# Ledger of designs, part 27: VH-VL binders against q39962

Target 1, 193 residues: q39962
Amino acid sequence: DPTDGFTEVPLTEDNFVIQKPYDKPLNDRYSYKNGIRRLWVYENDKPFKVGSPTRPRTEIRIKGHDYSSGVWQFEGQVHVPEGTSGVTVMQVFGAVNKATALQLRVYNGDLKSYKSNSVATDIYNKWLRVNVIHKVGKGEITVFINGQQKLVVNDDGPAEHYFKCGVYAAPDGSSNYMESRWKNIKLYKSDNK
Short names: E, the ipSAE of ESMFold2; O, the ipSAE of OpenDDE; V2, 0.75 times the mean of E and O plus 0.25 times the DockQ between their complexes.

## First folded at step 5 (VH-VL; framework fv_ucenprubart)

Design c6 (at its last look DockQ between E and O 0.92; V2 from the best seeds 0.00; counts 0 for: pae E 2.4 > 2)
Fold by ESMFold2, look of step 5:
Structure c6 (fold): chain C 193 residues (1-193), chain A 120 residues (1-120), chain B 108 residues (1-108)
Amino acid sequence: as target 1 above (193 residues)
Amino acid sequence: QVQLVQSGAEVKKPGASVKVSCKASGYTFTDYYYMAWVRQAPGQGLEWMGLIYPSGGSTWYAQKFQGRVTMTRDTSTSTVYMELSSLRSEDTAVYYCARGYYDEGWFDYWGQGTLVTVSS
Amino acid sequence: EIVLTQSPDFQSVTPKEKVTITCQASQSIGDYLLWYQQKPDQSPKLLIKYASESFRGVPSRFSGSGSGTDFTLTINSLEAEDAATYYCQQYDYYPDLTFGGGTKVEIK
């Protein structure tokens, strides 16, 4: 199991900072009911920050545990309803050569690293367990789906990192409506290299 | 790896303009990184002037400099420019470019600085 | 519009002793407060994010605390290479990224 050898890092609601279109009240794009966080955005929504040229998002930014060393793991269960496409649902923020070390994106029911490496297919309308292990000392990020290793990529050198999940419109080709649902979001740390 | 290399020192008369360049290397210039400009007058503190988002070229200027500053970029040379017009003696300062991530406020890499001297 | 006021303007401190620098914001900025170190004739270096989170490679003797309007930077045991000017910066009002006036720390 991908969590073998890891110790859970406690999270409270203070760690779940929601980045959303700047002009919308929180409940217009986010809900938390029965342990399920629903995050959604429309292609024509405003960016997260006034003046920012970034595309629309409603994302959880995990606050308080930014890292630049060690071995860290994100875990969560994601549900993407059919009709959502051209969207980033999970990220490892921070890299030297580009702004992110990993983006898991949904294109027509397929989960990919950016637009290239397939991670899972036929993902719509079901819950998937996602584990992402970042071994900073090795510069290595490993993605697991339902406990099975699917992808290993290299990070891009030393940076400040943190995890995000939710929906963030891809640079182009996004559906008009984008939604993801997340539950059981956890953070782990290990001393292993 | 990441480097921000600025143009050389300038000496200007009051009323002129100056254009300082900042050439970026070691990363994807048009990814989600912005370039900020910060100046420091001799013996004084840091003063933020504004920023530019190189991918689309949009800008945000500090109120104090609105109407006098223009920031541009050339994506083919990975270079950002800051032009300050209607120079006064109090504009004498070292001008820095600094890289940040979109929607974050911290700068991880800085240029070496460019001294601009405005004197009669 | 956000004014950050640092205190003191200047400190002369013997090696190995504790340095405390404060930064006060004119309005609440939550924990969106940064600390930078600038040595003579050098560009600034980031030390602390989110008021209290160390940036990569920063020695453990540096720490930050505070939220709202009142923040501190602490150097637990001053080293010779820590002689510098320290600046706070806020980014709650991103993209407006204003700085404090600075605190110069010298070795006594």
Scores: ipSAE 0.566, ipTM 0.833, lowest interface PAE 2.4, mean pLDDT 92
Fold by OpenDDE, look of step 5:
Structure c6 (fold): chain C 193 residues (1-193), chain A 120 residues (1-120), chain B 108 residues (1-108)
Amino acid sequence: as target 1 above (193 residues)
Amino acid sequence: QVQLVQSGAEVKKPGASVKVSCKASGYTFTDYYYMAWVRQAPGQGLEWMGLIYPSGGSTWYAQKFQGRVTMTRDTSTSTVYMELSSLRSEDTAVYYCARGYYDEGWFDYWGQGTLVTVSS
Amino acid sequence: EIVLTQSPDFQSVTPKEKVTITCQASQSIGDYLLWYQQKPDQSPKLLIKYASESFRGVPSRFSGSGSGTDFTLTINSLEAEDAATYYCQQYDYYPDLTFGGGTKVEIK
C-alpha cells in the first residue's frame, strides 16, 4: 500500500479552504454532505480572484501544511461524473518553471498527467483512490490509482508546495459543466522515505 | 535559477516620464506568474504599485497610480516594463520588480531595484 | 484600502534577546498576512506567509502569529545578521496589496 511507512497528518476542517469564483457564494459551487465534498464550476464562471487571468475553478486548498522539504502524500477518493472533461481534479502546487509540479486532468473519461501520461481510463461515475507521493529531496512524484503505481515523474524543482483538489478548467478548453466529488481526503508525511 | 535583472538608475525632471525594465530568466515567463512593481522612497517603506500578467498582458494598478502608470511586457525577451509619467519629486524612489504566483500575494523573487531620481 | 500599522517603528535590541513586532490591519484580513525582511541596500526577502507559515530557508527563530486584525512577528533569539527592516503585507484583497510602514531592528 502506498501509505506504508507514512504517518497520517491530522486534518481539521480549517485545513480545507475552498477557492471558488469570486462572485459566487460558497454553496453555489461547493457542498459537503455525508462525508462527500462536491465541487463544481461552469466554463463561463469568473476566476478565483478579480482581475485574474485564470480559468474558473472550485478547489480545495489544503492549508496549514505547506512544505518545501520531506516526503508528503495526498490521499483521496475521487468521483468524476460523466460529461466532465478538460479539467484538473488534483494538483501539486509549486514548481520552478511553472506553478504546479503535477496536475491530474480528466479528458473524455481518461485521467492524465496534464495532457499526456494516462494514469487511468474510463473513470466516469466511479470512485477512484488517488495517492500522490512527493519526495521533495529526490524531486520525484509518484501517482497511485487504487493502490497501483501508475506514474513516476520528476517535479519541476524546489518550491513551496501544497495539494489541491476539485475542479479547475484546463487551459485548452473544458466542458461547460465540471464536477468532481471527493471523500476521505488525507495527508501523510514520512521523513524516512 | 530565477533571476530578475532591472535597468539602471534614472535621473528625470519633473513632468517627465521614466520607463524601468525587468528582465526575467530561469523560469517560464508566460506561465502561472505575474510581475509586481513595488517602490521605496529614500528612508521610507515599501509601496505596491501594481502587477502585470505576462501571459496575457493584463494589468492591475493601485488606485494611487491610476492614469499615471503603465505596465507592459515583451514575451520574446521575457521583459516587463513599468512606465511612470508626470513625474514629481515624491516619485524619487527605488523601484523593484517582484515575481508572484497567480492569485497569490507573496513575492518570492525580487529584482535588484532601480533608483529613479526626480529633481529640477 | 486596507491599512497596516506596524509597531514599533524602531527598536534597538541586544543579541540573543527576543524581538516582537506587531502589525495591525484596519479590518479583518484573515490570515492573509506576509512578513518580509529587508537588509540595508538589499531587496526584501519573504519570511512568513499566511501569518504563521515560514517560507523555505527561513531560520526557525523566526515565527509569525495572529489572525483577523492583529499579527505578530517574533524573533526568539536575535542574531546580528537579523538587523533589518521588517514589513508586513496583506494579500486578502488580492490583487490589491498593501504594506505596513515597517519596523527597523538594530543591534545594540
Scores: ipSAE 0.597, ipTM 0.869, lowest interface PAE 1.4, mean pLDDT 95
ESMFold2 (binder alone), look of step 5: mean pLDDT 91; pTM 0.928

Design c7 (at its last look DockQ between E and O 0.69; V2 from the best seeds 0.00; counts 0 for: pae E 5.0 > 2, grease 20 > 18.9)
Fold by ESMFold2, look of step 5:
Structure c7 (fold): chain C 193 residues (1-193), chain A 119 residues (1-119), chain B 108 residues (1-108)
Amino acid sequence: as target 1 above (193 residues)
Amino acid sequence: QVQLVQSGAEVKKPGASVKVSCKASGYTFTDYWYMAWVRQAPGQGLEWMGLINPSGGSTWYAQKFQGRVTMTRDTSTSTVYMELSSLRSEDTAVYYCARGYYDEWMDYWGQGTLVTVSS
Amino acid sequence: EIVLTQSPDFQSVTPKEKVTITCQASQSIGDFLLWYQQKPDQSPKLLIKYASESFRGVPSRFSGSGSGTDFTLTINSLEAEDAATYYCQQYDWYPPYTFGGGTKVEIK
């Protein structure tokens, strides 16, 4: 299992900071009920900050555990309803060239690394367990879906990193409405370097 | 490797203009990165002047510089420019460019460009 | 426009002693506060982000605290290499992203 050899890093609600369109009340874009966090955004929503050229988002920014070394792991279960496309649902923030080392995006029911590397197909309307291991010393990010390794990419470091999940509209081609649901979000750290 | 390389020192007379360049390399210049300009007079503190978004060229200037500062970019050379007009002796300073993402910290700074305004 | 007021302007501190620098914002900025170190003839270096989170490679003796309008940078055991000028900067939701006036720390 991808969590073998990892120690869970405790998270509280203080670690789950929601980034949302700056002009919308939180409850118009986020809910947390029965252990499930629902995050949604519309293509014509405002960006997170006034004046920002970035696309609309409603994302959990995991706060308090930014890292630049070691071996870290994100785990969560995601559900993407049919109709959601052109959207990032999970990311590792921080890289030298781009703002991010990894974006897992949904395009027409397929999960991809950005627009290129396939990670999973036929993902709509089901829960997927997502594990992302970042070995900073190796510059390596490994993605697991339902416990099975699907992708290994380079992190384009060195940088400061953190994990995010939710919905963040892709540069082009976003559906009018974008939603993801997340449960059992966990963070792990390994003693391995 | 990210680098911000600024143009060399300038000596100007009062009333002239100066245009400082900041050439970026080692990253995708037109992604969602802003470039800020910050100046520091000799022996003084840091003063935020404004920023430019290289993706679309939009700018935000501190009120103190509104009307005298113009920031532009050239995406073909990955370069931002800051032009300050109607120079006064008080504009003598080291001018820095710095890269940042809108909702995050600034992570790389240029080496600074000394602009001296003297008669 | 948000004004940041740093205090004190200057400190002369015995090595190994604690340094405390404050920054007060003219309105609430949540935790959108950065701390920088600038050594003579160098560009500023980021120390603390989100008021209290250390940037990569920053020694553990540096810490930040506060939210809202009142913020503190602490060096819990001053080293000779920490002689520098320290600046706070706010990066609240809207530019301009103003700096405090600076606090110069010297070794006594």
Scores: ipSAE 0.237, ipTM 0.717, lowest interface PAE 5.0, mean pLDDT 90
Fold by OpenDDE, look of step 5:
Structure c7 (fold): chain C 193 residues (1-193), chain A 119 residues (1-119), chain B 108 residues (1-108)
Amino acid sequence: as target 1 above (193 residues)
Amino acid sequence: QVQLVQSGAEVKKPGASVKVSCKASGYTFTDYWYMAWVRQAPGQGLEWMGLINPSGGSTWYAQKFQGRVTMTRDTSTSTVYMELSSLRSEDTAVYYCARGYYDEWMDYWGQGTLVTVSS
Amino acid sequence: EIVLTQSPDFQSVTPKEKVTITCQASQSIGDFLLWYQQKPDQSPKLLIKYASESFRGVPSRFSGSGSGTDFTLTINSLEAEDAATYYCQQYDWYPPYTFGGGTKVEIK
């Protein structure tokens, strides 16, 4: 199991900060019911902040555990409804040449690292267990789907890192409606290299 | 290594325009990086002027400078420009460019460009 | 626009003493508050993000606290190299992302 050798970091609701279109109330783009966090956004929604050049998003920003060293792991179960495409559903924020070290994107039912490196196919309307391990010292990120290693990539250099999940419209275009659901979001840390 | 190198000091008369450049290296104009401009009058505090997305060229200016400030970029040279017109004596300041990390903090700053406006 | 008021404007402090700088916002900005250090003839350097999170490479003697409208930057034990002007900045959802007036810290 990808969590072997890791210690869970206790999370509270204070660690879950929602980023959403600046002109929408929270409940118009986010819900938390029965342990499921539902995040959605429309292609024509406003960005996170006024003046922001970014595409529309509704994302959970894991707060309070930003890191620039060590070994960290994100775990969560994700459900993407059919029709959602051209969207980032999970990311490791922070990089030198990019804004993120990793983005897991959905394109036509495939889960990919950015636009390439498929990690899962035919994912619509299913719950997938996602584990992402970031070994900062090694500059290495490993992606697990349902406990199976699917991808190993290099990060993009030293930066301030944290995890995000939800929906963030892809730069090359997206479906009009974008949604992802998450449950059992956990954070792990290891002192191992 | 990320670096922002700005153009040299300028001396201008009231009513003139000044165009300050900021050359970026060590990263590419992608993934919604923005460049902010901040100025500081002699012995005074910092003042936020606006930002530009170098990838697409979109801009957002503080209301105080709207109509007088123009931010542009040249992707081929990885350079961002800030032009301020109708200069006044109170525009005398050191002007900084700073890379904005996504929608977050400004992590890298240029060395600053002194613009002096005097009759 | 959101106005940030820093206090005090100036401090003269003996090395190893504790330094406290406050920043008050005219309205709630959550934790969207930055702290910068600026030494003479240098560009500002980021110290604290999200009111209380230390930036990479920042010495542990620097810490930030607060949320909403009241924020504090603390230097637990002042070093000679800490002589500088410190600024708070808000980066809430609505620009301009204004700065405080600054607090100059000198060494006695």
Scores: ipSAE 0.578, ipTM 0.859, lowest interface PAE 1.5, mean pLDDT 94
ESMFold2 (binder alone), look of step 5: mean pLDDT 90; pTM 0.926

## First folded at step 6 (VH-VL; framework fv_ucenprubart)

Design d1 (at its last look DockQ between E and O 0.63; V2 from the best seeds 0.00; counts 0 for: pae E 2.8 > 2)
Fold by ESMFold2, look of step 6:
Parts: structure tokens; C-alpha cells; sequence
Structure d1 (fold): chain C 193 residues (1-193), chain A 119 residues (1-119), chain B 108 residues (1-108)
């Protein structure tokens, strides 16, 4: 199991900061009920910040555990309804060349690293367990779906890193409506120093 | 490696303008990084001037500098410019560029450009 | 605009002593506060983000605290290389990212 050798880092609601279109009340794009966080956005929504050229998002930014060394792991279960496409659902923030080291995007029911490496297919309308391990010292990010290793990519450090999940419209090809649902979001740090 | 290299020191008369350049290298200039400008008068603190997004050229200026500052970019040379007009002696300062990502921290700074305004 | 007021303007401090620097915001900024260190003839360097989270490579003797309007930077045991000017910056009111006036720390 990808969590073998890891210790859970406690999270409280203070660690779950929602980035949303700047002109929308939180409950217009986010809900948390029965342990499930629902995050959604429309293609024509405003960006997170006034003046930003970035695309619309409603994302959890995990605060309080930004890292630049060590071995860290994100875990969560994601559900993407059919009709959602052209959207990032999970990110490792922090790189030298671009803002992010990893984006897991949904295109027509397939989960990919950016627009290229396939991670999973036929993902709509079911829960998937996602684990992402970042070995900063090796510059490696490994993605697991339902406990199975699917992808290893290189990061682009050194940088400050953190994990995000939710919906963030891709540069183009986004559906009009984009939604993901997340539960059991956890953070781990390796028992190795 | 990310580098922000600014143009050399300038000496200007009151009423003139100055245009300071900041050449970026080591990253994708037109990604969603903003470039900020911050100045520091001799013996004084840091003062926010505003920012530009090189990806589309959109700008935001601090209220104090509205009407006097213009920020532009040239994507072919990966360079951002800050122009300050109607110079006064109190505009004497070191002018820094720095890159950042929307409401996150600024991670790389230029070396600074001294602008001296003397009558 | 948000005004940040730092105190004191200057400190002369014996090595190994504790240094405390405050930053007060004119309005609540949550925890959206940064602390910078600037040494002579150098660009500012980030120390603390989100009021209390250390930036990469920052020695553990530096810590930050506070939220809302009242914030503190602490250097638990001052080292000679810590002689510098320290600035707070708020980023809650993006894109108007104002700085405090600075606190100069000298070695006595």
C-alpha cells in the first residue's frame, strides 16, 4: 500500500483553504456535507484573484504543511461526474519553470498528467483513491490509483511545494461546468528523515 | 536557474521619466508568474509599486503611482519594463523587480536599479 | 489601503538574546502576512509566510505568530548574521501588497 512507511500528518479545517472565483460566495462553488467536499466552477467564472490571467478554479489549498524537502504524500478519494472535462483535479504546486510540478487532469473521462501521460481511464461516476508521493530529494512524483502505481514523473525544483485538489479549468478544452467531489483527504510524511 | 537581471543605474532631472528593464531567464516567462516592482529610497523601507502579468500584459498599480507608472513587457526578449514619469527628488530609490504567483510569495528578486533624481 | 506599522524601528541587541518584532495591520488580514530579512546591499529574502510558516532554508531560531491585526516575528537566540532590517508584508488585499516600515536589528 502506498501509505506503507508513512505517518499521517494531522489536518483540521484550518488546513483546508478554498480558492474560488473572487466574486462568488463560498457556498456558490463549494459544499462540505457528510464527509464529502463538492467543488465546482464554470468556464466563464472569474479567476481566484482580481487581475489574475489564470483560469477559474475552486480548489482546496492545503495550508500549514508546505514543504521543500523530505518525502510527502497526498491521499484522497475523488469522484468526477460525467460531463466534466478539460480540468485539473489535483496538483503538486511548486516548480522553477512553471508554477506546478504535477497536474492531474480529466479529459473525456480519462485522467492524465497534464495532456500527456495516461493515469487512468473510464473514471466518471465512481470513486477513485488517489495517492501522490513526492520524494523531493530525488525529484520524483509517483501517482497511485486505487493502490496501484500508475505514473512516475520528475519534478522541477528546488521550490516550495504544497498539495491542491478540486477543479481548475485547463488552458482550453474545458466543459462549461466542472465538478469534482473529494473525501478522506489526508497528508502523510515519510517515517524516514 | 531563475535570474532577473535589471538595467543599470540612471541619473535623471526632475520632470523627466525613467524606464527600468528586468530581463528574466531560467523559466517560462509567459506562464502565470507576475512581475512586481518594489522600490526603496535611501535609508527607507520597501514600497510596493504594482505588478504585471507577462502572459497577457495586464497590470495593477499601487494607488500612489496611478497616472505616473507604466509597466510593459516584451515576450520576445523575456523583459519587463517599469516607466515612472514626472520624476521628483523623492523618487530617488533602488527599484527592484520580483516574480511571484498571484497571492503567493515572491521567490526571486532582481539585483535592483538605482535611479537618482537631482535638480 | 492596508497600513502595516512595525515596532520598534530599531533594536541594538546582545548576541544570544531574544528579539521580538511586531507588525500591526490597520485592518484584519487573516494570516496573510510575510516576513522578510534584508541585509545591506542585498535584495529582501523571505523568512515566514502565512504569518507563522517558515520558508525553505530558514533557521529554526526564526518564528512568526499572530493573525488578524497583530503579528510577531521572533528570533529566539540572536546570531551575528541576523543583523539586518526586517519587513512585514500583507498579501490579503492582492494586488495591493503593502509593506511595513521595517525594523533594523543591530548587534550590540
Amino acid sequence: as target 1 above (193 residues)
Amino acid sequence: QVQLVQSGAEVKKPGASVKVSCKASGYTFTDYWYMAWVRQAPGQGLEWMGLIYPSGGSTWYAQKFQGRVTMTRDTSTSTVYMELSSLRSEDTAVYYCARGYYDEWMDYWGQGTLVTVSS
Amino acid sequence: EIVLTQSPDFQSVTPKEKVTITCQASQSIGDYLLWYQQKPDQSPKLLIKYASESFRGVPSRFSGSGSGTDFTLTINSLEAEDAATYYCQQYDYYPDLTFGGGTKVEIK
Scores: ipSAE 0.556, ipTM 0.840, lowest interface PAE 2.8, mean pLDDT 92
Fold by OpenDDE, look of step 6:
Structure d1 (fold): chain C 193 residues (1-193), chain A 119 residues (1-119), chain B 108 residues (1-108)
Amino acid sequence: as target 1 above (193 residues)
Amino acid sequence: QVQLVQSGAEVKKPGASVKVSCKASGYTFTDYWYMAWVRQAPGQGLEWMGLIYPSGGSTWYAQKFQGRVTMTRDTSTSTVYMELSSLRSEDTAVYYCARGYYDEWMDYWGQGTLVTVSS
Amino acid sequence: EIVLTQSPDFQSVTPKEKVTITCQASQSIGDYLLWYQQKPDQSPKLLIKYASESFRGVPSRFSGSGSGTDFTLTINSLEAEDAATYYCQQYDYYPDLTFGGGTKVEIK
């Protein structure tokens, strides 16, 4: 199991910061019910900051555990409804060569690293266990789906890192409506790996 | 390693224009970065001028400099330019370029370019 | 435009003493506040992001706090090398990512 050798970092609701269109109330783009966090955004929504040039997003920003060293792991179960496409559903923010170390995006039912590396296929309407391990010292990120290693990539350099999940419209090809659901979001840290 | 190297000091007359360059290296120039320009008059504080996204060339100027500042980029040379027109004595300052994340903080700064405007 | 007001403008502090610098925003900016350090003849360096998160490589004696409109930078046990001018900056409202007026810290 990808969590072997890791210690869970306790999270509270204070660690879950919602980034959403700045002109929408929270409940118009986010819900938390029965342990499920539902995040959605429309292609024509406003950015999350006034005047920001970024694409629409509704994302959970894991706060309070930003890191620039060590071995960290994000775990969560994600459900992407059919029709959601051209969207980032999970990020490892921060890199030297680029803005993010990792983006897991959904394109027509496929889960990919950015636009290229396939991580999983036919993911719509299913719960997937997602584990992302970032070994900062090694500059390595490993992605597990349902406990199986699917991807190993470089992080493009040490930076200020943190995890995000939800929906962030891709640069192009986004569906009008984008949604992801998450449950059992956890954070792990390892000092022995 | 990330480096931002700016052009050398400039001396200009009032009414003239100045164009400062900032050459970036050590990272993917056209990724989701912005290049901001910040100036600092002698003995004064930092003043935000605006930013440009090298990817696409989109610009955002501080209202104070609207109509007088132009930021451009050359992707083939990984260089960003800031041109300030209708120079005044109060434009005398050190001008910095700084790399920033898509909509986050600035992490790397150029060494600064002194622009002196005097009769 | 978001106006950031820093206080004080100047401090002369004995080494090992605690330094406190405040930054007040004209309206709420959440935690989208940065703190920079600038030493003479040098470019600014980022110290704190998101109001309270230390940037990579920043000594532990530097800390930030606050949210909404009131923010504080603290240097716990001032070192001689900390002589500099410190600036806050908001990055919640674009395109004018305004700076505070700065606080100069000198060593006695």
Scores: ipSAE 0.487, ipTM 0.840, lowest interface PAE 1.7, mean pLDDT 94
ESMFold2 (binder alone), look of step 6: mean pLDDT 90; pTM 0.906

Design d2 (at its last look DockQ between E and O 0.74; V2 from the best seeds 0.00; counts 0 for: pae E 6.0 > 2)
Fold by OpenDDE, look of step 6:
Structure d2 (fold): chain C 193 residues (1-193), chain A 119 residues (1-119), chain B 108 residues (1-108)
Amino acid sequence: as target 1 above (193 residues)
Amino acid sequence: QVQLVQSGAEVKKPGASVKVSCKASGYTFTDYWYMAWVRQAPGQGLEWMGLIYPSGGSTWYAQKFQGRVTMTRDTSTSTVYMELSSLRSEDTAVYYCARGYYDEWMDYWGQGTLVTVSS
Amino acid sequence: EIVLTQSPDFQSVTPKEKVTITCQASQSIGDFLLWYQQKPDQSPKLLIKYASESFRGVPSRFSGSGSGTDFTLTINSLEAEDAATYYCQQYDYYPPLTFGGGTKVEIK
């Protein structure tokens, strides 16, 4: 199991910051019910801050555990409904040259690292267990789906990192409506490098 | 490493304009960083002037400087400019550029540019 | 705009003593508060983000607390190198990203 050798980092609601279109109330783009966090956004929504040129998003920004060293792991179960495409559903934020070390995107039912490196196929309308391990010292990110290793990539250099999940419209090809659901979001840390 | 290098000190007369440059290096300039401008009058505190997103060139100015400040960027040289017109003695200050970490905090700062406005 | 009021304006403190600086917001900003340190003839440096999270490379003696409208920066066991002016700044969803008036800390 990808969590072997890791210690869970306790999270509270204070660790969850919701980034949403700045002109929408929270409950118009986010809900938390029965342990499930539902995040949705429309292609023509506003960015999360006024003046920002970024694409529309509704995302959980995990705060309180930003890291620039060590071995960290994100775990969560994600459900992407049919029709959601051209969207980032999970990010390892922070890199030397770009915003993120990793983006897991959905394109027509396939889960990919950015636009390439297929991680899973036929993902619609089912729960997937997602584990992302970031070994900062090695500059390495490993992605597990349902406990199986699917991807190993470089992180594009050390930075200040944190995890995000939800929906962030891809640069292009986004569906009009984009949604992801998450449950059992956890963070882990390991002293084993 | 990330570096912001600003242009040299300026001496201007009242009513003139000044254009300060901030050259960025060590990262992808056209990503969704913002560049903020902050000034500091002698012996005074920090004052936020505005920001520009080099990607697309969108700007936001503090109301105090609306109509008098213009922020621009040159992506080919990874340089941001801040032009302040109709200068007054009160505009005498050290002007800083600072990179925003993707719509959050300012993590890297230029060395500052002293602009002196005097008759 | 959101106004940040810092207190006190000035402190003269003996080394190894505890320093406390407050920042009060005119309206709730959650935890979207930053603390900067500026030493003489230097550019500001980020110390604290999200009111209580230390930025990378910041000594452990620096800590931040608070949420909503009242915030505090604490320096446990002041070092000589900590002589500086400290500023709070809010970075909520809407500009302007205003600063507090600053607190100058000198060493006795």
Scores: ipSAE 0.487, ipTM 0.838, lowest interface PAE 1.4, mean pLDDT 94
Fold by ESMFold2, look of step 6:
Structure d2 (fold): chain C 193 residues (1-193), chain A 119 residues (1-119), chain B 108 residues (1-108)
Amino acid sequence: as target 1 above (193 residues)
Amino acid sequence: QVQLVQSGAEVKKPGASVKVSCKASGYTFTDYWYMAWVRQAPGQGLEWMGLIYPSGGSTWYAQKFQGRVTMTRDTSTSTVYMELSSLRSEDTAVYYCARGYYDEWMDYWGQGTLVTVSS
Amino acid sequence: EIVLTQSPDFQSVTPKEKVTITCQASQSIGDFLLWYQQKPDQSPKLLIKYASESFRGVPSRFSGSGSGTDFTLTINSLEAEDAATYYCQQYDYYPPLTFGGGTKVEIK
């Protein structure tokens, strides 16, 4: 199991900061009911900050555990409804050449690293367990889907890092409506990887 | 490695204009990075002037500089420019460029450019 | 425009003692506050982001706290190399992004 050798880092609601279109109240784009966080956005929504050229998002920014060293792991379960496409659902923020070291995007029911490497197929309308291990000292990020290793990529460090999940419209090719649902979000760290 | 290298010191008369350059290297210049300009008069604090997004050239200026400041970029040379017109003696300052991701911290700063305005 | 008021303007501190610097915003800025260190004749360097999170390579003696309108930078045991001017900056609302007036810290 990808969590073997890791120690859970406790999270409370204070760690789950929601970034959303600046002109929308929170409950217009986010809900948290029965342990499930629903995050959604429209292609023509405003960006997170006034005047930003970035695409619309409704994302959980995990606060309080930014890192630049060590071995860290994100875990969560994601559900993407059919019709959602052209959207980032999980990311590792922070890189030298660009803003992120990893983006997991959904295109037509396939989960990919950016627009390239397939991570999983046929993902619509079911829960998928996602684990992402970042070994900063080795510059490596490993993605697991349902406990199975699917991808190893190099980060683009050194940088300040944090984890995000939710929906963030891709640069192009986004559906008009984008939604993801997340449950059982956990953070882990290790002192020996 | 990210580097921001600014043009050299300038001496100007009141009423003139100055154009300071900031050349970026070590990253994708036209990504979602903004370039901000911050000045510091001798013995004084830091004052934000505005920013530019090199990817599309869009700009945001502090109200007190509106009408006097122009920020541009040249994507072929990965260079941002800040031009300040109608100079006055109180515009004497060190001018810094700094990059940041739009909703995050500024992580790299240029070395600064001294602009002196005197008769 | 959001005004940031730092206190004190100047502080002379004996080595190894605790330094406390405050920054007060004219309206709530959530956690969107940065702290910078500037040594003489150098460009500013980022110390603290998101009000309380240390930037990479920053010594553990530096910490930030606060949320909303009231923020604090703490140096728990002052070292000689910490003699500098410290600035807070908000990044919640622009234009403009605003800085505090600065706090000069020197070794007594």
Scores: ipSAE 0.149, ipTM 0.689, lowest interface PAE 6.0, mean pLDDT 89
ESMFold2 (binder alone), look of step 6: mean pLDDT 90; pTM 0.914

